VH-VL binders against q9p7v3. Designs and how they scored, part 10

Target 1, 220 residues: q9p7v3
Amino acid sequence: MNKSIFIQLQDQIDKEHSIREKLTAEVDLLDEKLRVLQLLLANCEQNLENQEEILEALEIIKSKTRGLAELASNFPYYKYNGVWDRSIQKVVYLYLLASWTGRLDKSLRPTYSLLSLSEVGQILQVPVFPEESTFHLSIEQYLHAVLSLCSELARQSVNSVISGNYHIPFEALNTIQKVHSSFQVLSLKNDSLRRHFDGLKYDLKRSEDVVYDLRIHKLV
Key: E = the ipSAE of ESMFold2; O = the ipSAE of OpenDDE; V2 = 0.75 times the mean of E and O plus 0.25 times the DockQ between their complexes.

## First folded at step 1 (VH-VL)

Design R15 (framework fv_regdanvimab; at its last look DockQ between E and O 0.04; V2 from the best seeds 0.00; counts 0 for: pae E 18.5 > 2, off the site)
Fold by ESMFold2, look of step 2:
Structure R15 (fold): chain C 220 residues (1-220), chain A 124 residues (1-124), chain B 110 residues (1-110)
Amino acid sequence: as target 1 above (220 residues)
Amino acid sequence: QITLKESGPTLVKPTQTLTLTCSFSGFSLSTYGVGVGWIRQPPGKALEWLALIDWDDDKYHTTSLKTRLTISKDTSKNQVVLTMTNMDPVDTATYYCARSPEYYDSSGYAFDIWGQGTTVTVSS
Amino acid sequence: ELVLTQPPSVSAAPGQKVTISCSGSSSNIGNNYVSWYQQLPGTAPKLLIYDNNKRPSGIPDRFSGSKSGTSATLGITGLQTGDEADYYCGTWDYSLSAVVFGGGTELTVL
């Protein structure tokens, strides 16, 4: 048709690009802090002195997540949610890990359990079941985060034996077993989630082997 | 440190079966989330994904060629094999194998390391 | 035929910004992560972007990716003559149980 139509389309394209650039910049800053927290939590049972750093990182991540939510709220959710999807999944994962390991607060008392999607949303001050398509934590993000937690717990089971914390492998196995049975009853239509779940059997086996070894050598 | 290399015949006659081997080093298909896929490219044309096999022995094939393709792995040899039956001149292409890294970091099957490709010509 | 649609070609002058689109559906781009590949003439493809917007080590920050709804976008700023290549998007399609690539976009730097 006429050039006026194409000029309007180009203006819209430029506007959408600008929005994505701004959102991506915020996500990149969030990702930097996620990498820091992930490193802190990877060896947290071996370094109780880093608790202040962990709490500081958690608060920075919460603040950046809320900042992203505020920025994103001015735009259609499903048009732009792909920009932050993986990063928010990691936010959820690290909060689950911090809670499980007792690093979510100064108590240093592990919960050895999962925060629910609703509890994560309350802690982050982000919606989880919106009536409107606004920024929120998705079920798929949470489910992927739970599976990532199980992989990390299986890894930490090995480390905990090396460091002399023999109770952690039993709690990890219990958590992984519950996740495994719970996922078996889910109808996993999402192929990426199904692929992720299919790997849980190896985390379960690894965790089972650690516990078996502890029991036959009477280290517990 | 990670490499993949395609091998097999470079000239095939119509109706013959093509067998291509992807030999790789620096990683294992026993590693969680890892897959190896096959992609071809006819001269001057676009990339066409053919098949993929995952660490858990799940196999996927492009729908249009599913009845002609077989993919398998030999973990002891670090090899993935693609077999394509009933070759036709339109199947003339460069064939690549490529690694797909960790499942949950690249759930859309991103191919981060590619072989150099092998050119297969189908003519009578 | 092509599940993911890309423009066949795009051109721009050195130093300019260019955007390459990749249009799909809910069964692919809408629900799965998108990757982007650069193929220089005579070479194998190289991964530029994974997980919609992340760059592998060694990829300059001039390359960016984004996704919205059923569409993905590759952005290239500060265009250089060495960027002259074919660019492909790729993702999973759950209705086909297959990986799908776009038809490719030939970038010419004039």
Scores: ipSAE 0.000, ipTM 0.441, lowest interface PAE 18.5, mean pLDDT 85
Fold by ESMFold2-Fast, scan of step 1:
Structure R15 (fold): chain C 220 residues (1-220), chain A 124 residues (1-124), chain B 110 residues (1-110)
Amino acid sequence: as target 1 above (220 residues)
Amino acid sequence: QITLKESGPTLVKPTQTLTLTCSFSGFSLSTYGVGVGWIRQPPGKALEWLALIDWDDDKYHTTSLKTRLTISKDTSKNQVVLTMTNMDPVDTATYYCARSPEYYDSSGYAFDIWGQGTTVTVSS
Amino acid sequence: ELVLTQPPSVSAAPGQKVTISCSGSSSNIGNNYVSWYQQLPGTAPKLLIYDNNKRPSGIPDRFSGSKSGTSATLGITGLQTGDEADYYCGTWDYSLSAVVFGGGTELTVL
């Protein structure tokens, strides 16, 4: 008979669906702003006039990430984190890219280095390594973001040569080499992350080829 | 070995929603750097890119049709689905799905393997 | 409208050389890699060139690509009747956040 049990199950399904819809709506708003910042950073060496737009986009993304964290705090983290995981990876990636290229502040000074997970957490005002089921930046999100950065640096390295900038390929190679070496000491327990890391060898090869070509032509 | 094939209705009435499925084999959309895009070509006209989804579930759409387009993937089934709302006779075209290989982010967004295409006619 | 401009048609005799141009701007060709596609009548497009000047496996060296500033060119030497097709250039446009294709060039081998 047990029809009342199935009615209760339907209520739980409806409740969970409603929560996912609310979280998805916030993620969609964040994704809109991530797309804008990604475009602004894609050719940042070419256009310094867009710095105010970049700073504005970074602040909006920080604000929307905090808003998502606040909304998510009302629901079980581990049940719903799949709704925002990819978008938060993108937030971390774009902040890493902005820092590396010198677009995080008005100084326009590139770091040519990685922000740590803790530094990203501090900038975004979001927890890292919590002992409880709170919204936080995960190690896996950070590592995926670092690998995405390496792919973008390899791409920008090639494009910077075309535009006459010969310094960027050297710094990109140094960063990719350090990331490659660092990943080799990690015991990766996540299949997705392991597959992403396996792709890094192509970024490294591409970056090496660019620098090698520049050295042969005495442009570095 | 690597193949993609489009499937869906060949006839659509104006105002209806079109749903096309791209089924592929020989690669996985969980592979870093890989993406699948949709491109259409009206009879006798140029190629027009519509949308792309990648390994990271990142989605891109042409700005002129963004409000009408939805793209999604099912990695376990090796499928990518494109949905286009409010169909019009001007949307009559051959629709292709195509693979963007592992160097997607650093290769300038090339499509190396294409499906055979499926023809969609929009008519009352 | 089209953001990449190609000549609508080109023609040459068998054995000759032909060059197809593709003109864009800094938001596309100027800062991104260019690909070229061949489309034989009634068939799907086939990738001929990627990364401005690289050939996929199986593409003969008669096909070459080059890029200068905001323009790219596809070169075909030793023209054969089997080369009659439409040719498209393609790249990313960061202002549009979109893949863009040229209008296509019909190659006739006379």
Scores: ipSAE 0.000, ipTM 0.432, lowest interface PAE 15.1, mean pLDDT 84
Fold by OpenDDE, look of step 2:
Structure R15 (fold): chain C 220 residues (1-220), chain A 124 residues (1-124), chain B 110 residues (1-110)
Amino acid sequence: as target 1 above (220 residues)
Amino acid sequence: QITLKESGPTLVKPTQTLTLTCSFSGFSLSTYGVGVGWIRQPPGKALEWLALIDWDDDKYHTTSLKTRLTISKDTSKNQVVLTMTNMDPVDTATYYCARSPEYYDSSGYAFDIWGQGTTVTVSS
Amino acid sequence: ELVLTQPPSVSAAPGQKVTISCSGSSSNIGNNYVSWYQQLPGTAPKLLIYDNNKRPSGIPDRFSGSKSGTSATLGITGLQTGDEADYYCGTWDYSLSAVVFGGGTELTVL
């Protein structure tokens, strides 16, 4: 038995580990910025008081995402995509939320509307349907992000009522309903998405209840 | 560092059930995106995909043999088991297990590491 | 039942370039990444190309992959005697929910 074979194998293991560490480091930096933006977008009723901060955070996230994309392009996608999948999903989610709440450029989409995957890709300057396996926003990441958006909208609907913003629950319900209808026609083979979709049913119910209460009180 | 090895009987009688075990090391089927597939190759013939099981315990089988095939995993043992019922001489082939890192966007499976294969002969 | 179509055989002299085609449909090659496998005589298949055009570590740049529409192509430049093998394309088919392989191409180095 040639001991050199094992040395070579260990070297490969170390290389792969090093790559993962590098990617993880970038993702961690991204995650820190994502947390900032998440806090800034925690309330749909937030006025333009923090708009500058939101835009700055969005740009930082864009930059970090692009940096990650560049780094990731040097390595086999399928081998390392697990390192950034959740974070990229969150990136997409936050951009969806920013756009929906009117915090993003309205020229792209009107307030209370859903950005498409292609539009998100355009904003981030990241491919969405590449011909080769390069860093990209996947359909699955987008779908997860959309579902996360719905959950957040349901959550914020309640808060908006407390704040006296009664149109938000209605818009949220409208969006969730549309998403729900759209997902029903999708052939989802991913178990994670299926589970997340099941959560959407609950979000839809929550949103319906909020709107129902508002209607009873003739607030909408 | 990653290895797969097929084990099981090399001789099976017609109508009997074949049970093959894929023992692997260097990776885990609990890892997101990981799958293990079975591919067979009759002598002098093309590769034929049989089945695949992934980290989420999703199972896929070739349609033509779906009723005869069962794939399962034991993550704790790092094993994947393939059972094929009602064996026939036509099922004589080299059987491979292989690792596949699944793409997140479900763009397909690529088998990057293969076992050496085990030759199974079906004969009376 | 083969879903992907390959030429049964190709041949060329050492140093020459060869291409191996893989034809499919929208349910497989059209919407999925293609992989190529090299199988030397008496050995297990080896991943040669993944994600249409990516080479695993250890695969020389003489090997290339491309995809256009519902077809994929494997290119081998600077052909060597050691390249004599069977080559298979593979991908996922959404319609079948299955991995599908081509029929294989026997490459002979003249």
Scores: ipSAE 0.000, ipTM 0.496, lowest interface PAE 13.4, mean pLDDT 90
ESMFold2 (binder alone), look of step 2: mean pLDDT 92; pTM 0.945

Design R16 (framework fv_regdanvimab)
Fold by ESMFold2-Fast, scan of step 1:
Structure R16 (fold): chain C 220 residues (1-220), chain A 125 residues (1-125), chain B 110 residues (1-110)
Amino acid sequence: as target 1 above (220 residues)
Amino acid sequence: QITLKESGPTLVKPTQTLTLTCSFSGFSLSTYGVGVGWIRQPPGKALEWLALIDWDDDKYHTTSLKTRLTISKDTSKNQVVLTMTNMDPVDTATYYCARTGYSYGYDYYYGMDVWGQGTTVTVSS
Amino acid sequence: ELVLTQPPSVSAAPGQKVTISCSGSSSNIGNNYVSWYQQLPGTAPKLLIYDNNKRPSGIPDRFSGSKSGTSATLGITGLQTGDEADYYCGTWDYSLSAVVFGGGTELTVL
């Protein structure tokens, strides 16, 4: 009987491993499209020729995210969410970046502001604040994405000056300052999120330096 | 060219305090996103991370040695100093300092891209 | 303190491929980027891979990294005698607020 019990345990281990592999395969496909979109958005200040490709990539990512949600709905959320957590953070981040820069839709209208967690959920058609442990966008994923956005905006501020765009550094600083102030009010209980937040000071200083240099040289 | 070099005593008696200095060139600890960490390696054993200090004077220490470790920097001299109290023969190791990309959003997340040659510290009577 | 687990040794012949594993948990590999280091006998470690799968300038493409869940792997193809070294994985652990290293893997080229 003891041997039979161990065979049942091995079967359960094998089943869980198989589930993890299936989820990982779906995440890998999503990650491929996320890398493509990230590269497209890195060049958006210079021209609008890639807008059709950006819109296509956003739609594919939305579709792949919903497909992952459908697959994941068959399994315990908190047991397997580590498989997709990082990738979903990147989905949220890239949608925030696309919205901020004006690449989210055909209007090409930059928001220079943050989409809320609820707004991202509506766009992706993925639940937020569910009543039970189903696939959803978490507060932690959203906050990580916001911090990643700040890092990218600080980087783009440096590059935009080279291109003669002096408006972007001011909007980036404004966004990073608001995020920094908001996070200081929060009592963070998650060490990964606290760690990521510690990096925000570097983004804030980079952004401040760019704007300060522009003002000293009377370019703004 | 980026270089780091460890310096300090090669022999320390049990219960004494060890002070090691990392002198570096080719970068500044006033640069955003840059830090310097200390790592040790006992003879024939694995790497053990000790401490880190970044451009903004934020300090991190390994939990097991936290009460014994102090890390400080002198940005104008391009130096980072590590102090470890109450030395024991088990602390005998090669001590390295290394530049680290500690900030989230930079390419070297917690990675150490340039290392010093290491300085060997023997703890014995 | 075993936080990241690596095999103590691996071996292969010149020209072959070898894979070195590094297993952790959600507080380290699961939610953070992994770096790999090569330590030749009598020398300081050298950064070989960062951000899970990226190579610093000067590192040949026969070295590769990957990550799945709470585990990371270092791949070395076209093994050369000069690859004989100790290999370490490393990452941040947010529960410890510390950098953690694996126990190291000794690669012997037969």
Scores: ipSAE 0.000, ipTM 0.421, lowest interface PAE 17.5, mean pLDDT 84

Design R2 (framework fv_regdanvimab)
Fold by ESMFold2-Fast, scan of step 1:
Structure R2 (fold): chain C 220 residues (1-220), chain A 120 residues (1-120), chain B 110 residues (1-110)
Amino acid sequence: as target 1 above (220 residues)
Amino acid sequence: QITLKESGPTLVKPTQTLTLTCSFSGFSLSTSGVGVGWIRQPPGKALEWLALIDWDDDKYHTTSLKTRLTISKDTSKNQVVLTMTNMDPVDTATYYCARMGYDSYAFDIWGQGTTVTVSS
Amino acid sequence: ELVLTQPPSVSAAPGQKVTISCSGSSSNIGNNYVSWYQQLPGTAPKLLIYDNNKRPSGIPDRFSGSKSGTSATLGITGLQTGDEADYYCGTWDSSLSAGVFGGGTELTVL
């Protein structure tokens, strides 16, 4: 066996390992803040007092995402994007959720609508539709985030009825219906995304049932 | 009056293909919001979810067996068919079909089950 | 490996109460409805609880369900000999696009 070839391969393995360790360290810091924000947003309808914590978490997540983008820009995008792909999906998802529920600013006014991929990119100061293989928000990350939002809205729809809020189920249903209709027009080439999309119809039916039950009981 | 009943061979040789039919009455798989699934249970072991087909002809399979499993429906006959290739003695189990509600993910009505033994 | 974890067995005397736990993750119990099934020896499973805490027609109110976060609980009060059975929790896993069952709990009375 040629020793020089294997020494070169080991050096390349070590270099790639070092790069993954550096990227993973940044991702771990980001994930810690994502977990905190997710917990804060899960209770947003019942706890308006946590708004300052939410704003702080959003700003830290934005800063950490920018820092990850800057670090990652030094390395081949398609070789290392697996290290941060899931975490960036979650960043996009939480920003979509914060916008929908009215937690992006001190006004506490829900949008009940989706931020576009370009709007998310502008807020996070991260490229979208780049000309080169640089760090960017992908279409796939955005679409996964939108599907995650629909699942969370269906969950919050059920919980809001328990707490006596009958408005949220209607806005959730409207959002989920629009997403479902829009996705049916898309030709999805990604197996993971198609599997995620297959779950959307159950979120839709769950949301429809909540609204149906409210109407039968004449609560709306 | 919703009923489901499984039918198919009770004995299958290793490497053969198993085909099971679920015949049902009292509902239609053309009706929005319902599905029919297959669940198996090896002797003395837990329930294992296998596959589901719903009103829109969307098909779902457990990850570990998805290359071996095919599920199809014939709405005019009120039947759902499960096919599993390359049978092994470890696949010996009671196979159930059941109706699933879309909104609850619950199997509300179950068939009696059919026992399939994989050996000679 | 099981996605939903249940204790393998539980036992109590007639008239007592028991609880059976079912633990999962955000992709299954955390975001989806939980159901419970009773399987008497030699019979097909029977739906006992759906939508976390609802009973089908014919199920007595001594059976109850609850869900908190990523865990669900089946409660049985006033235990009877006829309750000896295997109990399974079940739900949908959104990340797998598949249904999942717990490993089952064998309830022994007396």
Scores: ipSAE 0.000, ipTM 0.457, lowest interface PAE 16.3, mean pLDDT 86

Design R3 (framework fv_regdanvimab)
Fold by ESMFold2-Fast, scan of step 1:
Structure R3 (fold): chain C 220 residues (1-220), chain A 121 residues (1-121), chain B 110 residues (1-110)
Amino acid sequence: as target 1 above (220 residues)
Amino acid sequence: QITLKESGPTLVKPTQTLTLTCSFSGFSLSTSGVGVGWIRQPPGKALEWLALIDWDDDKYHTTSLKTRLTISKDTSKNQVVLTMTNMDPVDTATYYCARTYYDSSGYFDYWGQGTTVTVSS
Amino acid sequence: ELVLTQPPSVSAAPGQKVTISCSGSSSNIGNNYVSWYQQLPGTAPKLLIYDNNKRPSGIPDRFSGSKSGTSATLGITGLQTGDEADYYCGTWDSSLSAGVFGGGTELTVL
């Protein structure tokens, strides 16, 4: 082969490695804040005193996500999106969870519903459905986040009964049923998303069982 | 002088596994930057990229066929082997192997003559 | 569905100039080198252009390539009857970790 081709290949490998390292460093900083927010939201129905911490964490995550978007916009989206894809799924998920549980703002008013992809984009100030292949929230990231929300709602339904809150299981079941019905009409073309969706039936069953138990014991 | 030549069955029944061998000369798949890929072309249709193996034994495959395709190399014999499981009549095509410089282009500089595989009962 | 779009056919008379377009996205043409292949009837494809605009030894300077953004073009000047063939663009798709080809363009020399 021509030696100059090898030099060009090595240069390209080195450049790609450097870019991935820089993007990974920013993702690691975002992931640290995501872990903090996830912990704060895990028992949110039982601890209203942590609301200021939650609002601070949401703002930091929004800022970090926009910083990642700015850095990533300097590089080909599809070449490097694997570096941040799971972290951005988690950003979307935590914002969906905060909205559903009433922790997104100081009003403490649960929505018990899903923010749309466009609404999440507006809140984060990040594009959705761009015409250019620039940093954006993808449909697949949103759908993974919705499925993650259902798993968390099923988990919190079990815990809410233990704490004496009998309302959460009904709202969780309603949300999970709507998501399950909506996903069944979609033609999923991604293996990871199909696998994630296959888990939803267990979340639905768990949620149904909690509500069934409450009804036969006349707690609702 | 660089040459590549495909070999394998010309007829395959539905559900069977296809095995194709690419035999080459004039280069080594141990040389940094070199790879060998497989491309197919159904009669009267476009070229379809299938799979690639490079000097470092990294393997790539088209997403639509990923569960059906396996690519391997024998550097000492100058051979690359493609297997494709669960053959269907729509897989009827001329199958090519070709040498590439593995970079961002998927650049193929030398091609085999192609081998025609018909899938029928 | 094809990720690289080419016109299905193009035609011109001998001595004229033709251009063949290849349109993709940032994950393929936008971020990667483009190659072009000529396939004469009944033969294997032959490399015409690599690295967007370079010619292999033996390819006449009548053939040229260019790339702008997410599109590439193959130019053929001084068209000859022997140029009648199918032409394919090709590149790497970074999001798929796979090579991709265009749908091909049939060049007819009238």
Scores: ipSAE 0.000, ipTM 0.385, lowest interface PAE 24.9, mean pLDDT 85

Design R4 (framework fv_regdanvimab)
Fold by ESMFold2-Fast, scan of step 1:
Structure R4 (fold): chain C 220 residues (1-220), chain A 121 residues (1-121), chain B 110 residues (1-110)
Amino acid sequence: as target 1 above (220 residues)
Amino acid sequence: QITLKESGPTLVKPTQTLTLTCSFSGFSLSTSGVGVGWIRQPPGKALEWLALIDWDDDKYHTTSLKTRLTISKDTSKNQVVLTMTNMDPVDTATYYCARSYEWLGYGMDVWGQGTTVTVSS
Amino acid sequence: ELVLTQPPSVSAAPGQKVTISCSGSSSNIGNNYVSWYQQLPGTAPKLLIYDNNKRPSGIPDRFSGSKSGTSATLGITGLQTGDEADYYCGTWDSSLSAGVFGGGTELTVL
């Protein structure tokens, strides 16, 4: 053991720090646009004016995600994925929400269904294959995004009743029930994902209560 | 008018499969929240809930008989079919079909008259 | 095994009041709506009360329902000879993902 060993370790630390700073800068730019899109999707009814702004935000998010993917492909995926993992979960979530609500394209046609992981990858033009050195969308990121969608659909069910839209609660309940049943058969090996899944029962209960209240009052 | 009527064999031998059909009118199983359930009642005994199928093709069965029960619907014919395998004399009962709503806690608001099924050799 | 418990029989004179109890647990009565059914001898059951305390059209106000915690009660006031029947409580059981009925109560009008 001598000083040259520690000097080499310091150089490695400095290099890794520089890489993390470059990745963080790209993530910060992406996060700014994710916040904008989330607000647009949370508060916006179907409207041509709002749809143009949503489409613009979706395209910018796609572009910034591709830019992050290109930068990240130069570095080991599993060493640096913690820098972008949460932001990419949010990208997937917002695309799922835009598709479900009919805001993904000019048709304004809600799907009331889930885009698959492969479909999201095709839309974003990023890989879904688990290669160590290649940027890709992970199963765990997709599952977190699906759970986030269920929470948002339960929230929007309450708000849609206030707005006089009685159809959304039924579609939301159907989606949340399907997700809940599907997750029950999965063997979850990720503690963070398992904790997120534990919250799904509350989203299901909230969604059920909204639908039951509407039926009791003969609104549906 | 909303009506439901059960049909099927009145006599079944042990080990055979029972098939009962519920034919209904005045409503559609495509209507959100609507389901059709099956209930049985052995002579002199309590009502026993068996199975339910709803507008979304979700199927529910009583835990004790899940492996023996199948429920299906034909929306175009306004029919719900219940099958029960491996019949035993203890399955002798009057079998009812009834309309239910999820928002009634699957309460049964209109019942068929019932069909009596006897299981004997 | 029955998951909802009712008294097996109740009796009273015409004009009197009777109450029929139905006891369950959190997974059924505690978290779901209770219905009550009247079954006259030799006939199919008839929905008497739904959503804990509501009457279908045609059911007189002499019939009432209530729910508290994991128990429900059917009340009949001004008892008439035509009320002589079997009465069943029913609800959904969330843990079983199935409907459940009580064991039934035979009402005799003396």
Scores: ipSAE 0.000, ipTM 0.396, lowest interface PAE 21.9, mean pLDDT 84

Design R5 (framework fv_regdanvimab)
Fold by ESMFold2-Fast, scan of step 1:
Structure R5 (fold): chain C 220 residues (1-220), chain A 122 residues (1-122), chain B 110 residues (1-110)
Amino acid sequence: as target 1 above (220 residues)
Amino acid sequence: QITLKESGPTLVKPTQTLTLTCSFSGFSLSTSGVGVGWIRQPPGKALEWLALIDWDDDKYHTTSLKTRLTISKDTSKNQVVLTMTNMDPVDTATYYCARTPYDFWSGYFDYWGQGTTVTVSS
Amino acid sequence: ELVLTQPPSVSAAPGQKVTISCSGSSSNIGNNYVSWYQQLPGTAPKLLIYDNNKRPSGIPDRFSGSKSGTSATLGITGLQTGDEADYYCGTWDSSLSAGVFGGGTELTVL
């Protein structure tokens, strides 16, 4: 008589679509701010005057990430995490980059090291290693962010030599070597992460070539 | 337990500089995320946001008054000071200080002082 | 000028429901949290709602908040004579890097 079960299924499809649209809208706003911060950090060796803009962008991103976490907490994590996964990877990456380059705070002191997953979670005020399936920073998001950092550090090594900064290539190589060694110990069970890791060998080689060139010219 | 109280002159001459102090208790501006802002209200008119200073000494000012406003803090004394230059009769208002408990992007004030009335007249 | 627009006044009888709107833009309400404040005659403002729809301890559940797009709404149910006050919305404006308040709404309880 009535097709009520299919009508109920259509209602569920519509509700899930509405949830994805709401989450996607929030993610799109976050992505706009991520693009701004990425451009500011790409120019950090040439313009120290942009530090106030970087701090403002970091705070906006932190706030929007917390807002996304609040919204997402109303829905099943594993059903919807694909909507924000890539953007949260970029949030973690940009915070790692800001910390490494000395742009995370007013001190302008580079760390030349990695923030841990727990440290990033504390800074963003987002859970890590939760006992429940709630919104959190995942191990996979952190590892993707670390790999993205290595690619950017290799790129900046080439550019820093052009601008006469010979210290950055050495610190970048040190960081990339430590990451490469650490990943060799991991048993990766995620295809996307394995593919991303396969690119690390090229970042390592690029970074090694820059430092090698500097050493034979007695600049390092 | 959280309290804020404004203090300063009740009468200011045109062209003079106004200095107001907010003294607070029950919290510290060394606490991450916390800030103290200043808001004013002319008689019979709306609330106007003026300035904010946070735990990390970051300062924000309303665009229309930015060149006239200075905000500073003394964390050890639990005080925030607002200075406004070149006072005009239109600046006559009740001035409030208020606490923001989270980063400035949250944009809200959870505890307010009683307000201090400043009259600008010749 | 005013960045957030509120109706200048609203009125209702005791026991009725009233809503107060607050309209802004993408740089303020659209991207940031909204708060609401009650100001009784001769007193400092008091926080009623924060983060769009949350109540501080001590605020009765007859006060509610909501946000949709670039607009926010304060709802008051079971109106009481003690609710007669001015109501202000507030938020952060990302383009101005400053906080902003609405023009205020005078609630008269008949």
Scores: ipSAE 0.000, ipTM 0.412, lowest interface PAE 19.9, mean pLDDT 84

